# Ledger of designs, part 21: miniprotein binders against ABC transporter G family member 3 (ABCG3)

Target 1, 243 residues: ABC transporter G family member 3 (ABCG3), of Arabidopsis thaliana (Mouse-ear cress) (q9zuu9r114to356)
Amino acid sequence: IAWKDLTVTMKGKRKYSDKVVKSSNGYAFPGTMTVIMGPAKSGKSTLLRALAGRLPPSAKMYGEVFVNGSKSHMPYGSYGFVERETQLIGSLTVREFLYYSALLQLPGFLFQKRSVVEDAIQAMSLSDYANKLIGGHCYMKGLRSGERRRVSIARELVMRPHILFIDEPLYHLDSVSALLMMVTLKKLASMGCTLVFTIYQSSTEVFGLFDRICLLSNGNTLFFGETLACLQHFSNAGFPCPI
Key: E = the ipSAE of ESMFold2; O = the ipSAE of OpenDDE; V2 = 0.75 times the mean of E and O plus 0.25 times the DockQ between their complexes.

## First folded at step 11 (miniprotein)

Design l6 (from l1 with D4E D40E Q46K D50E; at its last look DockQ between E and O 0.69; V2 from the best seeds 0.00; counts 0 for: pae E 1.9 > 1.5)
Fold by OpenDDE base, look of step 11:
Structure l6 (fold): chain B 243 residues (1-243), chain A 87 residues (1-87)
Amino acid sequence: as target 1 above (243 residues)
Amino acid sequence: SPEELQRLARKIIELTRELFRALLLAKQGDPEEALRKIEELERKLKELEEEIGKYSPERAKYLQEEVEKLREWLEYIRKLIEELLRE
């Protein structure tokens, strides 16, 4: 995926400027992890949504998004998008939830029942949780936040997307859960899935797992490039890496 | 009692599973039987709502939220089955 001069305007979000993303350029190679990093209101989630074709109707996008060298009309199922907050069915097991999600999302003839679900369970390190209730309520011990987040991602993996967009995969995760998530995602990328996701802040350990970084501030791209180049850029400038 | 609330929670789980099994049945090529199962589930859901309604809103808040979600899923799945019947 690549994007050129990507500008997003959205009425009513900013007091002084409707431009939420201002002329962003970047790319993500197949099987890599590209991170859109920035503080609150930096435009990171808007950029992610723009790349995924998931902008709200009130938004206008300018510039170009390319997928595999062609103007982005990503067909259904070719990409996944994981929202920051996802609704899970607490009364189902992880396996049941993924199975029925597949049933709802896949055409009947593509519903190869067990393989896609078990692959998604394995990909997201959910094997030990496959038969556990998702829960989330007072009467039943549910999954932890990190496990729930992995279930949400696994739901999109049932469609076997080539590109997966994830809005804040580390949101409300502790350091251990965050690291586990990132290791899991890195493995997923190594299997050929292109990952593009947003984060607010990263540990140094997590940071080292990223292949590319898009650093946003107030809709401006402060940096785009390889992770090592990012560290060098800020080190050479005498600024602490805003990571 | 806490035990009774847990019983009701288990019923929600069971009905949820039955609901999605009805969806599976419809997608397997028997939408008519699936619709009959949905109608039965709707009756059971109504009975469950009445049972939950005997408790104070504070005590049953969670069960109410879960049964509301189940009803939303039931209505959604009903529509999907009805669409399959028209194909």
Scores: ipSAE 0.657, ipTM 0.886, lowest interface PAE 0.7, mean pLDDT 88
Fold by ESMFold2, look of step 11:
Structure l6 (fold): chain B 243 residues (1-243), chain A 87 residues (1-87)
Amino acid sequence: as target 1 above (243 residues)
Amino acid sequence: SPEELQRLARKIIELTRELFRALLLAKQGDPEEALRKIEELERKLKELEEEIGKYSPERAKYLQEEVEKLREWLEYIRKLIEELLRE
């Protein structure tokens, strides 16, 4: 996927500027992990949604988004999109939740091999949790936040997307869970899934796992390129590292 | 008592599983029977809501939240089954 001169405006009461994303350029190669980083209101979630074709009606997109060299809008079902917070069903086990999610979303799921659910469980390192209740405050056998976040992503993987957009995969995770999530996502990308996701902040260990970084501030793309080039760019300019 | 709250939690789990089994039945080609099971589930859920209502809101808060989520799923799945009946 690539984007060129991508600008997004939002209808609002502000008289001076409606631009939330300003002339952004970038790309994500198949099977790579591309991260959109920036503080709150930097435009990172808006950029993510623009790339996925999920902008709200109040927004207008200018510029071009290319998928495999084509200017076509991304067809429904060719990608996955994971929201910051996902509603899970605590009264189901992980396997049950993924099974019924596939039943609801995959036409003809009943007639196909059910390996898509087991593949998603394995891809998100959920094998030890597959028969456990997702749970909640009133369930003693419930999952922790990191495991629940992985279930949220696995739900989208049952669609077998080639491109997966994730809004803040590390949202509300502790440092250990965040590192495990990023290792898991890196492995997922290496298996052929193209990942594009947003991150508010990153540790040095997590930062080293990214293939490419798109740094945003106030709608402006401050940097786009490989992870090492990002560190060299800001070091050479004498600016503090934005990590 | 804590034991009774756990019993009510197990009932929520059972009703949730019955709901999704009804969804499965509808997708397997019998949305009429699935709708009948949904109507039975609505009665069971009402009974469960009444049992939970015997407790103070502070003691039953989490159970009430789970029942509300189950109610929302039941309404959603009922609509899906009704759409399948039109086809």
Scores: ipSAE 0.431, ipTM 0.796, lowest interface PAE 1.9, mean pLDDT 78
ESMFold2 (binder alone), look of step 11: mean pLDDT 86; pTM 0.836

Design l7 (from l1 with I52L A60V; at its last look DockQ between E and O 0.87; V2 from the best seeds 0.00; counts 0 for: pae E 2.1 > 1.5)
Fold by OpenDDE base, look of step 11:
Structure l7 (fold): chain B 243 residues (1-243), chain A 87 residues (1-87)
Amino acid sequence: as target 1 above (243 residues)
Amino acid sequence: SPEDLQRLARKIIELTRELFRALLLAKQGDPEEALRKIEDLERKLQELEDELGKYSPERVKYLQEEVEKLREWLEYIRKLIEELLRE
């Protein structure tokens, strides 16, 4: 995926400028992890949504998004999008939830492949949780936040997307759960899935797992490039890496 | 009793599974039987709601929220089955 001069405007969000993303340029190679990093209101989630074709109707996008060299009309199922907050069915096990999610999303002829559910469970390191109730309230003891987040991602993987967009995969995760998530996602990328996700802040350990970084501030791209180049850029500029 | 609330929670789990099994049945080519199962589930869900109504809202708040979600799914799945019947 690549994007050129990507500008997103959204009425009513900013006092002084409707431009939420300002002339962003970047790319993500197949089977890599590209992170869009930035503080609150930096435009990171808006950029992610723009790349995924998931902008709200109130938004206008300018510039170009390319997938595999062609203008992005990503076919249904070719990409996944995981929102920051996802609705899970607490009354189902992880396996049941993924199975029925596949049933709802896949054409009938593709659903016969039980393998897609088991592959998703394995990909997201959910094997030990496959038969556990998702839960979410006091009467249904369920999964922890990190496990729930992995279930949300696994739900998109049942479609076997080539590109997966994830809005804040580390949101409300502790350091251990965050590291596990990133290791899991890195493995997923190594299997050929292109990952593009947003992060507010990362540990140094997590940071080292990213292949590319798009650093946003107030809709401006402060940096785009390889992770190592990012560290060098800020080190050379005498600025602490805003990581 | 706390045990009663756990019983109700188990009932919600069972009804949820039955609901999605009805969806599976419809997708397997028997949408008519699936619809009959949905109607039965609707009755059972109403019975559950009536039972929950016997408790103070504060005590069953979380169960009520789960029942509301289940009802939303039931209506959604009903529509999907009805669409399959028209194909």
Scores: ipSAE 0.684, ipTM 0.896, lowest interface PAE 0.6, mean pLDDT 88
Fold by ESMFold2, look of step 11:
Structure l7 (fold): chain B 243 residues (1-243), chain A 87 residues (1-87)
Amino acid sequence: as target 1 above (243 residues)
Amino acid sequence: SPEDLQRLARKIIELTRELFRALLLAKQGDPEEALRKIEDLERKLQELEDELGKYSPERVKYLQEEVEKLREWLEYIRKLIEELLRE
């Protein structure tokens, strides 16, 4: 996927909030992890949604988005999008939730749907939790935040997407869970899935796992390129990664 | 009393599973029987909602939220099964 001169405007209350993304350029190679980083209100979630064709009706996009050299938006069924907060069904086990999600989304024979569910469980390192209740409150004890976040991503994997867009995969995760999430996503990318996701900030260890970075501030792309080139480009002042 | 709330949570889990099994039955080619199961689930869910109404809202807040979500799923799945019957 690539984007050229991508501008997104929002019909807002204030004049200065009308342009959320300002002439952004970038690309994501197949099977790599491309991260969009920036502080709050930098436009990172808006850029992610623009690339995925998921902009709200109040937004207008200008510029071009290319998929495999075509100006088309993402092909139906070939991509996944994981919201910052995905609603899970706490009354189901992990396996049940993924199976019924597949049943609602995918055509085909029932045994094929079990196969994609087991693949998603394995890909997100959920094997030890597959028969555990998802839960989410004191009367339905279940998964911790890290495991719940991995279930949210696994739900999208049952569609077997070639490209996966994730809005803040580390949202509300502690540092250990965040590192494990990124290691898991790195492995997923190495198996052929193209990952594009947003991050508010990252540790040095997490930063080292990214293949490419798109650094945003106030809608402007400050840097786009390989992770190591990003470190060499900036001396310190505008980069959110801890050293 | 805590044992009663845990029992109600187990009922929510059971009804949720029954609902999705009805969806599976419809997809397997028997949407008429699936719809009859949905009608039975409607009765059971109403009974559960009535029982939760006997407690103070503070005590059953999380359970009430789960039941509201289950009712939304029940209505969604019922409509999907009804569409299958018209095909």
Scores: ipSAE 0.444, ipTM 0.799, lowest interface PAE 2.1, mean pLDDT 78
ESMFold2 (binder alone), look of step 11: mean pLDDT 87; pTM 0.846

## First folded at step 12 (miniprotein)

Design n1 (from l4 with T16I; at its last look DockQ between E and O 0.63; V2 from the best seeds 0.00; counts 0 for: pae E 6.3 > 1.5, pTM E .776 < .8)
Fold by ESMFold2, look of step 12:
Structure n1 (fold): chain B 243 residues (1-243), chain A 87 residues (1-87)
Amino acid sequence: as target 1 above (243 residues)
Amino acid sequence: SPEDLQRLARKIIRLIRELFRALLLAKQGDPEEALRKIEDLERKLQELEDEIGKYSPERAKYLQEEVEKLREWLEYIRKLIEELLRE
């Protein structure tokens, strides 16, 4: 996937629409982990949604998004999108939730294959939690935020996407849970899934796991490139690299 | 009591499972029986909503949210089964 001269505006109240993303360029190689990094209001979630074709009605996109060299929209079922907050059903076990999600989403004979659900459980390191209730209310303790976040991603893996967009996979995670998530995502990418996700901030340990970085500030792309090149870029300019 | 609310939560779990069993039954080739099960589930859901309504909104908020989700899923699945019957 690649994007060229991508600009996103939001409906304003006065003479001009507010530009949220300003002429961004970038790409994600198959089977790699590409991160859109930046502080609040940097435009990272808007860029992610623009790439996935999921902009809200109030937004207008200019520029081009390419999938395998073509401007065509992504094939049906070829991508997944994981929202920052995901609605889970606390009354179900992890396995039940994933199975019922697959039943709703997968047409035809694939619903007879439990392997899709078991593969998603394995990929997200949820085997020890598969028969546990998701929970989330005071009468039934459930999964912690790290496990819940992995369940939300596993739900999208049931569709066996080639490209997975994730809005803030580390949202509200402690540092240990965040590291586990990133190690898990790195392994997933190495197995062939192309990952593009946003983060607000990373530790130095997590930073080393990224393949490519798109650094945003106020809608501007400050850097795009490999992780090592990012460190050299800021070192050459005399500034420490943001992490 | 907290134990009463937990029993209501277990009833919600049972109804959710029955709902998806009905969907599975419809996809396995018996949508008319699946629709009959859906109609029975609507009755059970109404009774459950009435039981939860005996508690204050603050005490039963989680249960009310889960039941609302169940009602939305029930209506969605009813429509899916009705479309299968019209083929």
Scores: ipSAE 0.086, ipTM 0.548, lowest interface PAE 6.3, mean pLDDT 74
Fold by OpenDDE base, look of step 12:
Structure n1 (fold): chain B 243 residues (1-243), chain A 87 residues (1-87)
Amino acid sequence: as target 1 above (243 residues)
Amino acid sequence: SPEDLQRLARKIIRLIRELFRALLLAKQGDPEEALRKIEDLERKLQELEDEIGKYSPERAKYLQEEVEKLREWLEYIRKLIEELLRE
């Protein structure tokens, strides 16, 4: 995926400028992890949505998005999008939830749906949780936040997307769960899935897992490039690494 | 009693599974029978909501949240089945 001069405007959200993203340029190679980093209101989620074709109707996009060299009309199922907040069915097991999600999303026979569900469970390190109720019950606590987030990602993986967009995969995760998530996603990328996601802040350990970084501030791209180049850029400029 | 709450939780789990089985039935080529099953499930859901309503909101908070989600899914699946009937 690549984007050129990507500008997003959204009415009514900013006092002085409707431009939420300002002439952003970047790319994500297949099987890599590209992170869009930035503080609150930096435009990171808006940029992610723009790349995914998930902007609200009130937004206008200018510039170009390319997928595999063609102008982006990503067909249904070719990409996944994981919201920051996802609705899970607490009364289902992880496996049941993924299976029924596959039933809703995938055409064709049931047998094919079972294999993709098991693949998604394995990919997201959910094997030990496959038979657990997502929400638990009145006497048993459901899945933890990190596990729930991995279930939400697994739901999109049922479609076997080539590109997966994730809005804040580390949101409300502890350091251990965050690291586990990033290792899991890095493995997923290594299997050929292109990952583009947003992060507010990262640890140094998590930062090292990213292939490319798009650093946003107030809709401006402060940096786009490889992780190592980012570290060098800020070091040379005398700025602390915005990690 | 705690046992009653557990019983109600099990009913919710059963109903959601039956709901998705109805969707499966519709996709297997019998959307009419699936719709009949949805109607029966709506009745059972109402009965369950009425039973949950006998408890304080604090005691039944978990069940209330789950049954609300179940209703949302029921309505969504109903619409999907109805769409299959029009095809």
Scores: ipSAE 0.330, ipTM 0.740, lowest interface PAE 1.5, mean pLDDT 86
ESMFold2 (binder alone), look of step 12: mean pLDDT 84; pTM 0.812

Design n2 (from l4 with E66M; at its last look DockQ between E and O 0.87; V2 from the best seeds 0.00; counts 0 for: pae E 2.5 > 1.5)
Fold by OpenDDE base, look of step 12:
Structure n2 (fold): chain B 243 residues (1-243), chain A 87 residues (1-87)
Amino acid sequence: as target 1 above (243 residues)
Amino acid sequence: SPEDLQRLARKIIRLTRELFRALLLAKQGDPEEALRKIEDLERKLQELEDEIGKYSPERAKYLQEMVEKLREWLEYIRKLIEELLRE
C-alpha cells in the first residue's frame, strides 16, 4: 500500500483546522508492520481510516492511495479493519464467535470456514482460549482486555486479508499484554499479512518490532521511514525519541 | 437472589447458542426449520424478558443489556434466514 499527498478534511469541528491530515506520504510493504504514531488528535486514526477507505461521510479525502500499484478500490475481503472498540458476543466461546462470524461474512461451504477459524485462533495465540466464553459481563468470567483484542483481530483474519488495519491494538493493554500483542502481530506480518496500525505511545521494546513509522503531529507528518532511521533522526536532532 | 440472576444469565447464553445454531441450520440448507426455531426462540426470549422485568432496573441492568443484544441478533438472523427462503 502507498499513499501520496493524502489530505483529509472534516467539517464541523470549529476549533481545529478543517484539515485533520495534511499532505501525508508513505508506504507499507507486504508482510511488514507500519505504525502510525502520534499523540491524541494528531490525525493518526483519521489517516488509518483514510488508507482503509473507512472515513465517515463528513470527511473528504484528497490525494491518492495505491494498493499493489493500482488506485485503491480494495475489494471486500481483501483487507481487514479492526476498530478500537469492537463488539464481541460474550455469550459465545472464542471458537463459536469466530465460526459464526465466518458464517456471516464468508460465502461458500461450511467446511472451509472451520479451517480458517482454527488458523485465526492459532495466528492470534488464542488456542488456550478457544473454548472459553468471551464474557464481559458481571455474571460471567470473561477474557481479559488483551485476549479480547486478539479475538477482535482474529475475527478479521477469518477473511484472510492481505492488508490488516488496526486502530490502537495496544489500547488498554498492560505492558505484558502489549508485548504479546506485538510479537503476535509481528509473526502475522512474517506470514505475509501487511499490517498498518495506530499507536499513541510505545515502549522501546515494542518500538523495535516496527518496520516503518509514520509520526504525526497535528496532522503533519514529522517523520516517515524505517524504525532505525527514525531513532537516528531524533537522536541527531537532539530531540528525545517520541516514544 | 444472586443465584437467580446467574440462572437467567445462563439462559441467555443458551438461547444465544440456539440462535446461532438456527443460523447454521439455515446455511446448511434448511431455512424453513431454522425459521421455526427462531419463532420458538422468540417466545422463549419474551418469557425471559418478562422474568427479568420482575427485578429492579439496577439489579437487572446487566441482564437487560444481555437480552437486548440477544434480541438484536435474533432480529438480524431472522432477516438473514428469510432472505435465504426467498432465494
Scores: ipSAE 0.670, ipTM 0.891, lowest interface PAE 0.7, mean pLDDT 88
Fold by ESMFold2, look of step 12:
Parts: C-alpha cells; structure tokens; sequence
Structure n2 (fold): chain B 243 residues (1-243), chain A 87 residues (1-87)
C-alpha cells in the first residue's frame, strides 16, 4: 500500500475544518511491518484509518491511496482492522469466539474445514488458551491483557487478510507482553501478511523489530523510511531521535 | 448473597452460548427454529434482567455489564436471523 499527498480534514465544533493529517506520503512493502509513530493527537490513528478506508463520516480525505500500484479501493475482505479497544465476548472460549466470528464474517464458512480458526490460534500463540473462557469480570476469571490483545488480532486473521491494520497493538501492555506481541507480529509478517500499525512510543528492543517508520507530529510527517535510517537522519541533523 | 450472584453470572454465560448456537442453527439452514430459540432466550433474558435489578448497582455492577452486553448481541443476532428468513 502507498499514499501520496494524503490530507484528512475533520469537522470540528466550530464551522472551520481542522486538518488532522497534512500532505503525508509513504508506503508499506508486502510482508513487512510499517509503523506509524507519534505523540497523542499527532494524527496516527486518523492516517491509519484513512489508509484502511475506515474514516468516519465527519472526515474528508484528499490525495491518493494505492494498493499494489492501483488507485482502486481495498477489496472487501482483503484487509483486517484491529481497533485500539476491542470488544470480546467473555462468555465464550477463545476457540468459540474465533469460530463464531468466522461464521459471521466468511461466506461459506460452514463448507470449509475449520483450519482458519486453528491457523489464527497458532499464529497468535494462543494454543494453550484456546479452550479457556475469555472472561474479564470478577465472576469469570479469564485472559490477561496480552492474551486478550492477541485474541483481538486473531479474530481479524480468520479473514486471511493480505494487509492488517492495527491501532496501538501495545496499548496498556506490560513490557514483556509488548515484546511478545511484537515478536509474534514480526513472525506473522514474515509469513506474508503486510502489517501497518500505530505506536505511541517504543522501547529500544521493540524499535529494532520495525521495518519502516512513519513519524508524525501535529499531522506532519517528520520522517519516513527504514528504521536505521530514522536514527541516522536525526543524529546527522544534531538532534536526538524523537522516538 | 455472593452465591446467588455467581449463579446469575453462570446463567448469563449459558444464555450467551445458547444465543450463538442459535446463530449457528440459522446459518445451517433452519432460521425458523433459530428464531423460535431467540424468542425463548428473550424471555429468559428479561427475567434475568429483572432478577439482577433487585440488587444494588454497586453489588451487581459486573452482572449489569454482562447482561447489557448480552442484550446488545441478542438484538444484533435477531436482526441477522430475520434477514436470513427474508431470503
């Protein structure tokens, strides 16, 4: 996926339109991890949603988005989108939740072998949790935040997406869970899934796993390129990397 | 009592699983029977909501959250099954 001169405006409380993303350019190669980084209100989530074609009705997009070199929209079912906060069904086991999600989302699922569910479980390292209740309340003990986050991603994997957009995959994760998440996502990308996700900030260990970085501030793209080039760019300019 | 609240939580879990089994039944080609099961689930859910309403909000906070979520899913799945019947 690539974007060129992409601008997004949103209707504010006043009559004036606010520019949230300002003339952004970038791309993501197949099978890689491309990260949109920046502080709060930098436009990260808006850019992510613009690329995925999931902008709210109050937003307008200008500029171009290309998929495999074409200006066409993303085909239905060709991509997944994982929200920052995911609504899971605590009364179901992990396997049940993924099964019924596939039932709702996949035409003809009943005539397929159930391999898409088992593949998603394995891809997100959920095998030991597959028969556990998702839970999340004092009356239903269940999964911890890292496991719950991996279930939310696995739900989108049952569609077998070529591109997966994730809003803050590390949100509210402890450092061990965050590292496990990134290692898991790196492995997923190496198996052919193109990943584009947002991150507020990263540790040095997590930063080293990114293939490309789109650095945003106040709607402006400060840098786009390979991870190591990002560090060199700011070091050569005499400033520490803002990450 | 704490035992009664735990029993209500298990009932919510059971109803949630029955709801999704009804969805499966509809997708397997019997949306008429699935809708009959949804109607029975609606009755059971209303009775459960009334039972939970007898507790103070502080004591029943998580049960109310669970039931509200189940109500949302029931309405969503009912609509899906009704659309299948029109086909």
Amino acid sequence: as target 1 above (243 residues)
Amino acid sequence: SPEDLQRLARKIIRLTRELFRALLLAKQGDPEEALRKIEDLERKLQELEDEIGKYSPERAKYLQEMVEKLREWLEYIRKLIEELLRE
Scores: ipSAE 0.359, ipTM 0.757, lowest interface PAE 2.5, mean pLDDT 78
ESMFold2 (binder alone), look of step 12: mean pLDDT 86; pTM 0.845

Design n3 (from l4 with E66L; at its last look DockQ between E and O 0.82; V2 from the best seeds 0.00; counts 0 for: pae E 3.4 > 1.5)
Fold by OpenDDE base, look of step 12:
Structure n3 (fold): chain B 243 residues (1-243), chain A 87 residues (1-87)
Amino acid sequence: as target 1 above (243 residues)
Amino acid sequence: SPEDLQRLARKIIRLTRELFRALLLAKQGDPEEALRKIEDLERKLQELEDEIGKYSPERAKYLQELVEKLREWLEYIRKLIEELLRE
């Protein structure tokens, strides 16, 4: 995926410039992890949504998005998008939820749906949780936040997307769960899935797992490039690494 | 009692599984029988809502949220089955 001079405007928020993203350029190679990093209101989620074609109707996008060299109309199923807040069915087990999600989303025979479900469970390190209720209710002990987030990602993996967009995969995760998530995603990328996700803040250990970084501030791209180049850039400029 | 609330939660879990099994049945080629199962589930869901309604909103808040979501899924799955019947 690549984007050129990507500008996003949103009407109605008087206090902020109508431009939420300002002439962003970047790319993500297949089987890599590209991170859009920035503080609150930096435009990171808006940029992610723009790349995924998931902007709200109130938004206007300018510039170009390319997928595999063609102007992006990503067909349904070719990409996944994981929201920051995903609705899970607490009354189902992880396996049941993924299976029925596959049943709803995938055409064709049921036997194929079982294999993609088990692949998704394995890919997201959910094997030990496959038969556990998702929960989230006071009367039903359920999965922890990190496990729930991995279930949300596994739901999109049922479609076997080539590109997966994730809004804040580390949101409300502790350090251990965050590291596990990132290791899991790095493994997923190594299997050929292109990952593009947003992060507010990361540890140094997590930062080292990224292949590329798009650093946003107030809609401006402060940096785009390889992780090592980012570290060098900020070190040389005398700025603390914005980690 | 807390035990009663747990019983109701277990009933919601059961009905949810039955609902998605009806969808599975429809997609396996028997949408008519699936629709009959949905009608039975709707009755059972109403009975469950009535039972939950006997509790204070504060005590039953979470059960109410669960049953509302179950109803939303039931209506959605009903429509999907009805679409399969028209094909």
Scores: ipSAE 0.595, ipTM 0.856, lowest interface PAE 0.8, mean pLDDT 87
Fold by ESMFold2, look of step 12:
Structure n3 (fold): chain B 243 residues (1-243), chain A 87 residues (1-87)
Amino acid sequence: as target 1 above (243 residues)
Amino acid sequence: SPEDLQRLARKIIRLTRELFRALLLAKQGDPEEALRKIEDLERKLQELEDEIGKYSPERAKYLQELVEKLREWLEYIRKLIEELLRE
């Protein structure tokens, strides 16, 4: 996926539009992790949604988005999108939730082996939790935030997407859970899934796992390039990398 | 009592599973029986909502949220089964 001169506006006060993303350029290679990083209100979630074709009705997009060199919109089922906050069904086990998600989303699922569900469980390191209740309430004890986040991603993996967009995969995770998530995502990318996701900030250990970084501030792309080049760029200029 | 609220939570779990089993039944070729199960679930859900309503909002907040979500899923799955029945 690549984007060129991408601008997104939303309705602002006094009948004018606010530019939330301002002439952004970038790309994500197949099987890599490309991170859109920036503080709150930098436009990172808006850029992510623009790339995925998921902008709200109040937003207007200008510029071009390319998939494999074509301006074509991605077909349904070719990509996954994981929201920052997602609705899980706490009254189901992990396996049940993924099974019924597949039943609802995949035509002919009843004639397939359940391998898409088991593959998603394995890919997100959920094997030990597969028969546990998702829960999330005081009368339905269940998964911690890290496992719940991995279930959210596993639901999208049932579709076997080529590209996966994730809004803040580390949101509300402790440092151990965040590291596990990133190691898991890095492995997923190495197995052929192209990952594009947003983060607010990261530890230096997590930062080293990214293949490419798109740094945003107030809608402007401050840097786009490989992770090592990002460190060298700011080091040569005498600034710490804004992680 | 805390035991009563936990019993109600287990009822929510059971009804949720019955709902998705009805969806499975419809997809396996019996949407008429699935719809009958949905109608029975509607009655059970109403009784459960009424039972939860006897508790103070502070004590039953999470259970009320869960049954509201279950009702949303029930209506969604009812529509899916009705469309499948018309095909």
Scores: ipSAE 0.302, ipTM 0.724, lowest interface PAE 3.4, mean pLDDT 78
ESMFold2 (binder alone), look of step 12: mean pLDDT 86; pTM 0.839

